# Designs tried in a protein design chat: miniprotein binders against q553d3r833to1016. Part 19

Target 1, 184 residues: q553d3r833to1016
Amino acid sequence: NRFKSVNELYSTELSYLNSLLILRDFYFIPMEVEARVTKLFKSEEINKVFSNLKSILQISTEITHLLEERLSVSPVKIGDIFVKFAPIFKIYVEYVNNFDKVAPQLKAMTENPQSKKFFSEQRNKSRVATDINSLLIMPVQRCPRYELLLREILKHTQEDHVEFKNIKSAYESIKDINKYINDR
Key: E = the ipSAE of ESMFold2; O = the ipSAE of OpenDDE; V2 = 0.75 times the mean of E and O plus 0.25 times the DockQ between their complexes.

## First folded at step 14 (miniprotein)

Design l3 (at its last look DockQ between E and O 0.90; V2 from the best seeds 0.85)
Fold by OpenDDE base, look of step 14:
Structure l3 (fold): chain B 184 residues (1-184), chain A 95 residues (1-95)
Amino acid sequence: as target 1 above (184 residues)
Amino acid sequence: GSRVRIFVMVEGDSPEKLREFAERVIEEARKLAEKLGGKIRVEVTEDGNRLFIVITVEGLTPEEAKEIAERLKELAEELAKKLGLEVYIIEEIRK
């Protein structure tokens, strides 16, 4: 039903946000420290690998907050959130384009004998089984997931529902973004 | 009381302009909050050519929350235009 689909959007967003926070706190920040102190990493390569993650984190944080607020009100309305964020999702285009370019470098970094111990330790500290490679790919996968989630919500929204136009608009916007990413 | 949350993303090639934008918007927000007796919190995050500002004002009436939202939105848009920046604003009011 609609409520279930909306809750799935929210719960997956929370999970996504948590992953981004782990990526920042257990990898990005510590790597920056290593770059400065031990020179294990270069600041330049770190910046290339993580790209505009900070922006993505801000977006996810806000979306999570807004969804949480909207879930406490009946009827639940979330379509307008994604309509408003649609133009901001261009940030994901930047991330995806960069990710394709730095993927080999990332692989080399994680497989480097000198840094393997670091990543292993950070993974243990994070208490999450997901490694840095899997975490960094999540933003690449998020917009497609939004499309699927919004489509599912739309399926459970009648045309005369107050949310229908916004949900449809949101879905179409995200779909267009994903198409653009895939066609680049 | 009611709460207003303003999420602002601004982007441009000039860090100086971005900072100027942020300072002006935040200053106005603080003035409005003080005027209306609200409690304000501001968070700023920089990321390359983008700046994020999250302004939260609590302890307001619904009308006051709306007023702050409208004024900040107008200011942000005008200032962005004047500075040649792109701005995106999302406001949320909890009654």
Scores: ipSAE 0.875, ipTM 0.949, lowest interface PAE 0.5, mean pLDDT 94
Fold by ESMFold2, look of step 14:
Structure l3 (fold): chain B 184 residues (1-184), chain A 95 residues (1-95)
Amino acid sequence: as target 1 above (184 residues)
Amino acid sequence: GSRVRIFVMVEGDSPEKLREFAERVIEEARKLAEKLGGKIRVEVTEDGNRLFIVITVEGLTPEEAKEIAERLKELAEELAKKLGLEVYIIEEIRK
């Protein structure tokens, strides 16, 4: 049903946001501290691993806020959120284009035993079984996932529904931005 | 009372111009909130050539929330053009 598909969009956004917060709080920030304090990492290495993670995190934070507000009101209307954010998703190009450099960079860094120990310790502190590599790919996958989620919502939205126009526009806008991201 | 939430992404090659943009938009938001008796919160995030600004003003009438949204959008667009910056604005009014 429609509410089930909208709730899946929200629940997967929460999961995505949590993964981005793990990246920030247990890897990015601690690595910046080590770069300043112990010189274990260079800023260049950190930037190559994380790219524009802070921008992506800010966008997911805002989408989560808006979804939570819209889910508290009937009828539930979320299509306009994605129409408005579609042009902003252009920032994913930077992350996606950088991603093929991330695994080699992490491999090079973990040749240093102190760095390897650091990553192991941070993973333990996070209490998350997911490896940093598995977390870092999630932004690459998110915009394609929005398209699939919006398609399912549209499938369950009758043409006379108050939100049909906005859901259809959202789906088409996300399709277009995914093409833009993939072409660049 | 009504609440307005304004999400701004601004980007450009000059950190100085990005900070000037943020300072001017936030200053105007604070002036408008004070004038209208609204309670304001501001969050700023910096990431390379981008700034994100989230402005929330609560305790407004619906008309006041609309006024703040319109005035800040106008200022942000005008200032971004003047400073050679690219700006994206998303506004939400809640009763």
Scores: ipSAE 0.804, ipTM 0.908, lowest interface PAE 0.9, mean pLDDT 92
ESMFold2 (binder alone), look of step 14: mean pLDDT 86; pTM 0.846

Design l4 (at its last look DockQ between E and O 0.86; V2 from the best seeds 0.82)
Fold by OpenDDE base, look of step 14:
Structure l4 (fold): chain B 184 residues (1-184), chain A 97 residues (1-97)
Amino acid sequence: as target 1 above (184 residues)
Amino acid sequence: GTRVRIFVMVEGDSPEKLREFAERVIEEARKLAEKLGGKIRVEVTEDGNRLFIVITVEGLTPEEAKEIAERLKELAEELAKKLGLEVYIIVEIRTYG
């Protein structure tokens, strides 16, 4: 039902946000420190690999906050959030395009014997089984997930529902973004 | 009380213009909050050619919250236009009780 679908959107967003935070706190920031102190990494390559993660994180943070606020109010309305964020989701296009370009570099970095220990240690510290490779791919997968989630909500929203127009608009916008990404 | 949260993303090629934009918007927000007796929190995040500003003001009436939101939105849009920046604004107002 609609309630279940909306909650799934929220719960997955929260999990996504947590993953991004782990990526920042246990990988990006420590790698930057290593770059400055031990020279294990180069700042330039780190910036290339993580790209606009900070922007992605900000978007997710805000979406999570807004969803949380809206879920505490009846009736639950979330469609307008994604309508407003639709133009901002162009940030994901940038991330995906960069990810494709730096994927080989990321692979080389994680397979480098000199840095393997670092990544292993950070993974242990994070207490999460997901490694840096899996974390960095999550933003690539998120827009397609939004499309699916919004589509599911739309399926459970009547045309005369107050949310219908916004949900439909949001769905179409995300769908267009995903199409653009796939056609690049 | 009522809380207003304003999420602003601004982007452009000039770091100086982005900073100017942020300073002006934040200054106005602080002035308004002080005027209306609200408690304000500001968070700023930079990422390349993008700047994120999150302004939260608490302890307001619904009318005051709306006023702050409208004024800041207007200022942000006008300033962005003047500086040749792209701006996106999302406002959330919530009343507790």
Scores: ipSAE 0.824, ipTM 0.929, lowest interface PAE 0.6, mean pLDDT 94
Fold by ESMFold2, look of step 14:
Order: C-alpha cells, then sequence, then structure tokens
Structure l4 (fold): chain B 184 residues (1-184), chain A 97 residues (1-97)
C-alpha cells in the first residue's frame, strides 16, 4: 500500500539522519577537539575519514524536516521534495569517490594506542554497537536507496492520484542523479 | 500566519566570494523581515567550498511570504552569477490556520 511505502521513506530517513548525527557528535566533533587540544589527530586525517559529511548531514536534516511536515497534512505530498533535492545530491559524488580510502585511513590511525582507546570510548558513549566503518558506508547506499523507495511509492500510486505526476518526476530525477553519481 | 523557509546551498572556490554572498543574502533577508514585521532565524553551515544558509521568517501574510521568497531567490541567483558561484535554492511556504 502507498501509505506504508511513504512511511518507509520517512522512517529510513530518520534512521539515516540518526546515523549521521552519531558520526558527527561521537566521532567527527570529538576528533576535531582532540586534534586541537591533544594533537591526537591531524585535520588531514579527519577530513580523509569524513569527507563532506557535514554537507550530507545538512541535506538529510532538511529532507527529514520537510517529510515530517508533509506527513502531517492530507493529502500527503512528498514527490516535489525529491525533484528539488535531486540536483543537490550531486555532492554525494565526493563522498562516494573518497570511500575506498576510509578503512585504510582508520586502520593507520588506530595503530596508535591512544587513538584506538579513543574510538572504543566514543563507540561506548554512542550506545550503538555498530562500528564506525558500518556507519560511514550509509551515505554510499542512500541515494540508490532513495531510487528504490520512490519506485515502490510510484508502484503503489494510482495514475489518478493527486501525486502521481510528482512521484513519477521524483523517481526519474533520482534515477538520473544516481547515473550521474555512478558515472563520476 | 505564514512562514517562509529558504534553504540555500552555494559553492565556489573563493572563500571571500562565498562570504560576500552569505553576508548580502542574510542582510537583505533581515531587512525584509524587519520591514514586514516578520520574525527571522538564520542558520549557516560551512563545509569546505560550500555554504548552507537556512532562512526562516514567521509571522507573515501569504502575500508577504511569497514576496520575500521571490526577492531573496532572485537576489541569490543574481549574486551567485555575478560572483561566479553555483547556487541551489529550495523554498517552502506554509500557512498556519
Amino acid sequence: as target 1 above (184 residues)
Amino acid sequence: GTRVRIFVMVEGDSPEKLREFAERVIEEARKLAEKLGGKIRVEVTEDGNRLFIVITVEGLTPEEAKEIAERLKELAEELAKKLGLEVYIIVEIRTYG
């Protein structure tokens, strides 16, 4: 049913945003503090691990805000959100192209016992069993997931539904941006 | 009342031009909000060669919200072109009640 597919888009966006916030609040920001205070990390190392995470987080924050507002109003209209954000998703190219460098960088950093201890402590504070590598892959997977979620919503949207044209346009726009990201 | 929310992503190689863009857009947004009696909030996030600016103005009429949105979008696009920056703008207008 359409309602379930739209709610899946929203619930997975919330989960995605929460994962990005964990990366920022328990890893990125504390690592920047240690870089300044104790010199445990270099800014270059931090930037290699996180890439443009702040940009991705800002985009997910805005999408989550818009989805929450749209789900509170009938009829539910969310297709235009993704039409508007599709061009902005080009920023995922930078993150995706950097991703193969992330695990080697983290491994090199954790050769230092103080760094290894830092990552263990932050993981405990986050109360999430998922390791940082499993969190960092989530942006790589998100845009392809948007395409699949929008395809499912379109499948459950009848042609006479007020949002049929918008969902179809959203699906096509995200499909195009995913090809752009993949080709780069 | 009516609220306008403007999400701006701007990119470029010149930190000075990005700063000029942000200062000019925010200044105009504050001026328009004050003139119309709207309550404004501005949030800025920096990430390398990229800025995000979120402008929210509340306490407007629907006509005032539309006018602010059109004027700020026009300014942002014109200024980005002049400064050689790329800009992406998403406007959301919501009427309460």
Scores: ipSAE 0.805, ipTM 0.908, lowest interface PAE 0.8, mean pLDDT 92
ESMFold2 (binder alone), look of step 14: mean pLDDT 87; pTM 0.860

Design l5 (at its last look DockQ between E and O 0.79; V2 from the best seeds 0.74)
Fold by OpenDDE base, look of step 14:
Structure l5 (fold): chain B 184 residues (1-184), chain A 95 residues (1-95)
Amino acid sequence: as target 1 above (184 residues)
Amino acid sequence: GSYVRIFVMVEGDSPEKLREFAERVIEEARKLAEKLGGKIRVEVTEDGNRLFIVITVEGLTPEEAKEIAERLKELAEELAKKLGLEVYIIVEIRK
């Protein structure tokens, strides 16, 4: 049903947000520290690898907050959120484009004997099984997930429902973004 | 009491313009909050050519929350236009 689909959007967003926070707190920030103190990493390399993750994190944070607030009110309305964020989601294009370019570098970095210990330690500290490679790919996967999730919500939304137009609009917008990413 | 939360993303090539934008919007928000007796919280995050501003004002009536939202939105849009910045605004009011 619609409620189930909306909750799935919310729950997966929470998980996504948590992953981004782990990326920031256990990898990005510590790597920046290492770059300054031990020179294990270069700041330039770090910036290239993480790209606009900070922006994505801010967006996810806000979306999560808004979804949470909307879920506490009946009827649940979320379509307008994604209509508003649709133009902002262009930043995912930037992330995906960069990710494709730095993927080999990231692999080399994580496989470097000099930094393996660092990543192992950070992974342990994060207390999650997912490594930095798997975490960094999540933003690449999120826009397609939004499309699927919105499509599912739309499927369970009648045309005369107050949310129908917004959900449809949001779905179409994200679909266009994903198409653009795939066709680049 | 009610609160208003405003999420603003502003984008441009000039760090100076971005900072000016933020300062002006935040200043206005503080003035309005003070005028209405609300408690204001501001969070600013920058990432390259993007700036994120989250403004929360608590302790308001629903009407006051709406007023602040409308004024800040209008200011942000006008200022962004003046400065040649792209701006995106999301407003949430909780009654």
Scores: ipSAE 0.658, ipTM 0.866, lowest interface PAE 0.9, mean pLDDT 93
Fold by ESMFold2, look of step 14:
Structure l5 (fold): chain B 184 residues (1-184), chain A 95 residues (1-95)
Amino acid sequence: as target 1 above (184 residues)
Amino acid sequence: GSYVRIFVMVEGDSPEKLREFAERVIEEARKLAEKLGGKIRVEVTEDGNRLFIVITVEGLTPEEAKEIAERLKELAEELAKKLGLEVYIIVEIRK
């Protein structure tokens, strides 16, 4: 049903945001502190691992906020959010194009025993079993996932529904941005 | 009362022009909020050649919320053009 598919978009966005917050709070920020205090990491290494994570986090934060507000009103209307954010998703190009460099960079860093210990300790502090590599791939997968989620919502939205045009536009806009990201 | 939320992403190669953009948009937002008796919050996040500005103004009438949204969007677009910056603006008005 339509409500279930819209709720899945929201619940997976919230899960995605939580993963981005783990990356920021248990890895990115602590690594910046170590770079300043102990010189364990260089700024260049941190930026190579995380790319434009802060931008992606801000976008997911805003989408989550908007989805929460729209889910409180009937009928639920969320298609315009993705039409408006589609051009902003161009920033995912930077993250996706950098991703092939991330695993080798992390491997090189963890050959230092102090860095290996740091990543193990932060994973324990985060209280999630998911390693940093599995978290870092999530932005690579998110825009393709938006397309699938919007397709499911469109499937459950009848042509006479007030949101049909907006959901169809959202799906087409995200499909176009995914093509753009993939081509670059 | 109504509130307005304005999400701004601005990008360019000049940190000084990005800072000038943010300062002028925020200054105008604070002036409009004070004039209309609204309570304003501003959050700024930097990420390389990109700034995010989130402006929330509460305690407005619906007409006042629409006015602030229109004036800030127009200012941000005009200023980005003058400074050679690219800007994206998303406005949400909650009544």
Scores: ipSAE 0.786, ipTM 0.904, lowest interface PAE 1.0, mean pLDDT 92
ESMFold2 (binder alone), look of step 14: mean pLDDT 85; pTM 0.835

## First folded at step 15 (miniprotein)

Design cp0 (at its last look DockQ between E and O 0.89; V2 from the best seeds 0.67)
Fold by ESMFold2, look of step 15:
Structure cp0 (fold): chain B 184 residues (1-184), chain A 96 residues (1-96)
Amino acid sequence: as target 1 above (184 residues)
Amino acid sequence: GSKIRVEVTEDGNRLFIVITVEGLTPEEAKEIAERLKELAEELAKKLGLEVYIIVEIRNGRVRIFVMVEGDSPEKLREFAERVIEEARKLAEKLGK
């Protein structure tokens, strides 16, 4: 069912966006406040953990907005969104290339018991059981997941469907950008 | 009358600008979209910036998503200021 596969793309984008918002609102912003006010963190440490998170969040926010609007209209057309965003996804290279440094940086920071306490308290405030390490890997996984989701949509899109050309182009564009990102 | 909303996000060597204009005829929305896209592309070229623009038009609304990047914070700010200023002018002029 094509409708189900398109709705899965949207629902997983919402879940992804929510995870990015948790990273920003319960970790990135509060850590920046502590860096300025209490000096608990250095700005360099914060930037090493989060990389270009703000850029990724902005992109997911826009994709979510567009998907919501397109799903409210029949026939549902979403392939062009991903064709247009594919070149912009190049910014994921920065995040993916930095990710090897994230776990060691977080470990080094949490050797300080006060920092460890901070992370525990923010996790409780977020009311999400998922720890910061599990949230931070999600952007690494998102573009590969777009490829799989688009492949499923294409599978359920008949060749005579108005969106067949755009879904096929979207799938191929995301496949190419995933190879680009993987090449580092 | 027309309503304009502008959101700017800065992230290192990158700016994001989201411009939303509502209360337009379909023809006015198309004209604003075309003129702002052309301005942003021309200005980015002149300032040596890389730009990506996504335009969405729905009835009497235009939404323009811009990502611009470059090594000069001053040129990035100049780009944003000039694009936003033109967007406000066009929204007022065409949305009357």
Scores: ipSAE 0.800, ipTM 0.906, lowest interface PAE 0.9, mean pLDDT 91
Fold by OpenDDE base, look of step 15:
Structure cp0 (fold): chain B 184 residues (1-184), chain A 96 residues (1-96)
Amino acid sequence: as target 1 above (184 residues)
Amino acid sequence: GSKIRVEVTEDGNRLFIVITVEGLTPEEAKEIAERLKELAEELAKKLGLEVYIIVEIRNGRVRIFVMVEGDSPEKLREFAERVIEEARKLAEKLGK
């Protein structure tokens, strides 16, 4: 039903945000420290690999907050959030483009004997089975997930429902972004 | 205490500003939102920056999410400072 679909959107957003935070706290920041102290990494390389993660984190944080607030009211209204954020979601285009470019570099970093131990240790400290490679790919997968989630919500939203127009608009907007990413 | 909260996040050529003002009437919230939006748009234009603004008004609270992009860190900082200053000024006028 609609409620279940909206809650799935929220729960997956929380999970997504947590993954981004793990990426920041257990990989990005420690790598920056290593760059300054041990020179195991270069700051420039780190910045290239993580790209606009800070922006994505900020957006996800705000969306999570807004979704949480909206869930306390019936009927739940969330469509306008994604309509409004649609223009900003263009930053995902930047992330995806960069990800494709730095993938070989990332692979080299993770396979480097000098840094393997570091990544293994950080993975253990994070207490999450997901490694840095899987974490870094999550933003690439998030926009397509938004499309699917919004589509599912739309399926359970009647045309006369107050949310129908916004959900439909949001779905179309995200769909367009994903199409653009795929066709680039 | 103050009912205005400002959060700023920097990321390369992007700056994120989230302004929250609480304890407002619907009219006050609308006014603040409109004024800040207008200022942000005008200032971005003047500084040659791209700006995205999202306004949320709910339960006597206005939240303004602003993302600004540009190649000049100095211009981004100037933008942020002026927008934040205006927000504080408006809140102060309303006793917030």
Scores: ipSAE 0.381, ipTM 0.736, lowest interface PAE 1.4, mean pLDDT 91
ESMFold2 (binder alone), look of step 15: mean pLDDT 83; pTM 0.813

Design cp1 (at its last look DockQ between E and O 0.72; V2 from the best seeds 0.00; counts 0 for: pae O 2.6 > 1.5)
Fold by ESMFold2, look of step 15:
Structure cp1 (fold): chain B 184 residues (1-184), chain A 105 residues (1-105)
Amino acid sequence: as target 1 above (184 residues)
Amino acid sequence: GSYTIVEIKVDGIRVEVTEDGNRLFIVITVEGLTPEEAKEIAERLKELAEELAKKLGLEVYIIVEIRNGRVRIFVMVEGDSPEKLREFALRVIEEARKLAEKLGK
């Protein structure tokens, strides 16, 4: 039903945001500290791994906040959020285009035993069994997943529903931006 | 990449700034407003940010949410000039502070 599909958009955005926060708090920030303090990592290596993670995190943070506010009001209206954010999602091009370089860079870094130990320790501190590669792919997958989630919401939104026009516009806008991201 | 989070919390206003290369994110939250005050602040800050971006040759994206005496404004601004991006941020923050002071915040 519509309620369940809207709640799935929200719950998966929360899960996505949590994964981005793990990347920031247990990998990106600690690696930047080590680069300055111990020289274990070069800035160039860190940039190759994370790309524009900060921009993606900021966007997910704001989407999560807006969804939480909109879910507290009836009828639930979320389509305009995605219409407005669709042009902002252009920033995903940078992340997606960089992604083929990430696994090779991480492999090269972990040839150093001290770096390998660092990644193992941070994974343990995060208390998450998922390795960093599995976290780093999530932004590559998120915009396509928005399209599928919005399609499902549209499927359960009657044409006379107050939200129908906005959900349809959101779905079409995200579909267009996914094409843009994939073509770049 | 580079990151920066600046939080300014004064008299019912919060401003957070994040840098990432050629773009800047500014989130402005103003609380303790009547519905009329919230609408006025939201319109004025959006207009100021749009006018300033045009003057500086920057591309700007603004999303405004008003709820129960709270205004939240999300700004993404982009440009090739770090100096103009910094000028944009400083002027938007100062205007937000001035507006909050004008309403007794």
Scores: ipSAE 0.579, ipTM 0.821, lowest interface PAE 2.0, mean pLDDT 88
Fold by OpenDDE base, look of step 15:
Structure cp1 (fold): chain B 184 residues (1-184), chain A 105 residues (1-105)
Amino acid sequence: as target 1 above (184 residues)
Amino acid sequence: GSYTIVEIKVDGIRVEVTEDGNRLFIVITVEGLTPEEAKEIAERLKELAEELAKKLGLEVYIIVEIRNGRVRIFVMVEGDSPEKLREFALRVIEEARKLAEKLGK
């Protein structure tokens, strides 16, 4: 079912966005506060770890908003959204590249006794079982997920469907991005 | 710090600006437009953004949506000069205001 696949795209995007918001509100922002007040963290370190999360979050927010609007109207059309956003998805390349580089630093931070307490407290406050490590990896996993989701939608879209060209184009674009990330 | 967000509300117009390092995100929403007005505003703002980005040496991405008398423009610009990014934002905002005023918004 095409609608089911589109709804899965939307629902998973909401979940993804929520995770990013948790990452921002319970880790990034509090860490920035700690950096300023207690010096537990350095702003430079925080910026390195979180990289372009702000951009990722902004894009996800916009996509979520657009998807939500499109789902309220029949027929549901979402292909053009991803076609138009495809060039912007290159920011995921930047995030993935940085993630690989800062992984050791992140590990060191989470294993530091002083920081452990902070992260434990924030995890409890967030009321989610997912820790900062798992949250930070989600953007790395999202682009591949987009590819799979779009592929699934495409499978349920006939060639004569109004959405076929856009969905196919979007799928190919994201596929290319993922290929580039994997081949770097 | 977290997001730096500037929100400007004029009758029928909403502009949201978010800064992230060398990137700036601008979302312009204009409502209550006729189809002709919507097309005009969208075209003008898109052209302005593109020209301005070119002039300032910025990389720009623009998404335009027109639906039910509403124009929504998403603009992302990238550059290594905060001053240029700020100038870009100010000019885009100003043009949006002018266009809205011209249309009685």
Scores: ipSAE 0.139, ipTM 0.579, lowest interface PAE 2.6, mean pLDDT 88
ESMFold2 (binder alone), look of step 15: mean pLDDT 76; pTM 0.745

Design cp2 (at its last look DockQ between E and O 0.56; V2 from the best seeds 0.00; counts 0 for: pae O 1.9 > 1.5)
Fold by OpenDDE base, look of step 15:
Structure cp2 (fold): chain B 184 residues (1-184), chain A 105 residues (1-105)
Amino acid sequence: as target 1 above (184 residues)
Amino acid sequence: GSMKEVYITVNGIRVEVTEDGNRLFIVITVEGLTPEEAKEIAERLKELAEELAKKLGLEVYIIVEIRNGRVRIFVMVEGDSPEKLREFALRVIEEARKLAEKLGK
């Protein structure tokens, strides 16, 4: 069912966005505060670890909003959204590249006794079982998920469907991005 | 990088600006438009953004959504000069203000 697949795209995007918000509100922002007040963290370190998360969050917010609007109208059209956003998805390339580079630093931070206490407290406050490491990896996993989700939608979209051209184009675009990431 | 968000509402025009390092995100929302007005405004703002980005040497991405008398323009610009990014934002905001005044909203 096409609608089911589109709804899955939307629901998973909401979940993804929520995770990013948790990452921002319970880790990024508090870490920035700690950097200014207690010097537990350095701003430079925080910026390196989180990289372009703000951009990722902004894009996800916009996509979520647009998807929500499109789902309220029949027939549901969402292909054009991803076609238009395709060029912007290159920011994921940057995030993935940085993620690989800062992994050791992140590990060091989470293993530091002083930082461990902080992260434990923030995890409890967030009321989610997912730790900062698992949250930070989600953007790395999102682009592949987009590809799979779009592929699934495409499978349930006939060639004569008004959305076919855009969905196919979007799928190919994301596929190219993922290929580029994997080939690096 | 750090995030800086600015929200500006002038009558029926809302501008949201988010800064992230070498990137700037601008979302412009205009409501209560006729289809003709929507197309015109969208075209004008898009052209302005493109020209301004070119002038400032910025890479620009623009997404335009027109639906039910509402125009939503998503603009992302990239550049290594914070000053140029700020200039871009200020100019876009100013044009949005002018447009709002012209529309009488």
Scores: ipSAE 0.247, ipTM 0.655, lowest interface PAE 1.9, mean pLDDT 89
Fold by ESMFold2, look of step 15:
Structure cp2 (fold): chain B 184 residues (1-184), chain A 105 residues (1-105)
Amino acid sequence: as target 1 above (184 residues)
Amino acid sequence: GSMKEVYITVNGIRVEVTEDGNRLFIVITVEGLTPEEAKEIAERLKELAEELAKKLGLEVYIIVEIRNGRVRIFVMVEGDSPEKLREFALRVIEEARKLAEKLGK
């Protein structure tokens, strides 16, 4: 039903945010420290792997915050969030366009045994089985996933529902931004 | 560790700033407001950010939420000049500090 679809939008956003936090706290920040302390990594290599992760993290943090607040009130209204964030999602172009460089960069880095050990140790510390490549693709997949989630919510929102206009607008806005991202 | 810097935490006002390349994110939270105060403050801060971005030649995106006597304003501003981005942030912080003084009386 509609409530199930809206809850899936939230639960997957929270999972997405947690994955971004793992990238920041167990990979990005520790790699910046190693770059300055041991010179194990260059800033160029780190930037090639992570791109504008900080921007994406800030956006997901705000969306999660808004969704949590909106889900605490009935009727649940979330469509305007995505209408307003759609133009901001243009920043995903930078991440998506960089992504082809990420796997080759990581492969080259892990040919160094000390770097391979670093990634293994950080993965163990994070306590997640998912390797860094599987985490790094998640922003590439997120905007297309928003479109599918909003389509499902719209499907379960009757035309006379107070949220219909905003959910429809949100879906169309996200479709447009996904087209923009794909064309770039 | 946090990527954000917190500049104000007094009288129900919090300002957080995050910088990432040619982008800057500002989150302003103001609590303890009447519904009329919340509407007025939200509009004032939004107009300030828009006018300042225009003066500095920056692009700005603003999302305002008003809930239960709280205003939350999310700002993304971007441009090619790090100095203009920092000026934008400093001016917004200054205006938020003035607001904090008014709410403190």
Scores: ipSAE 0.746, ipTM 0.869, lowest interface PAE 1.1, mean pLDDT 89
ESMFold2 (binder alone), look of step 15: mean pLDDT 77; pTM 0.758

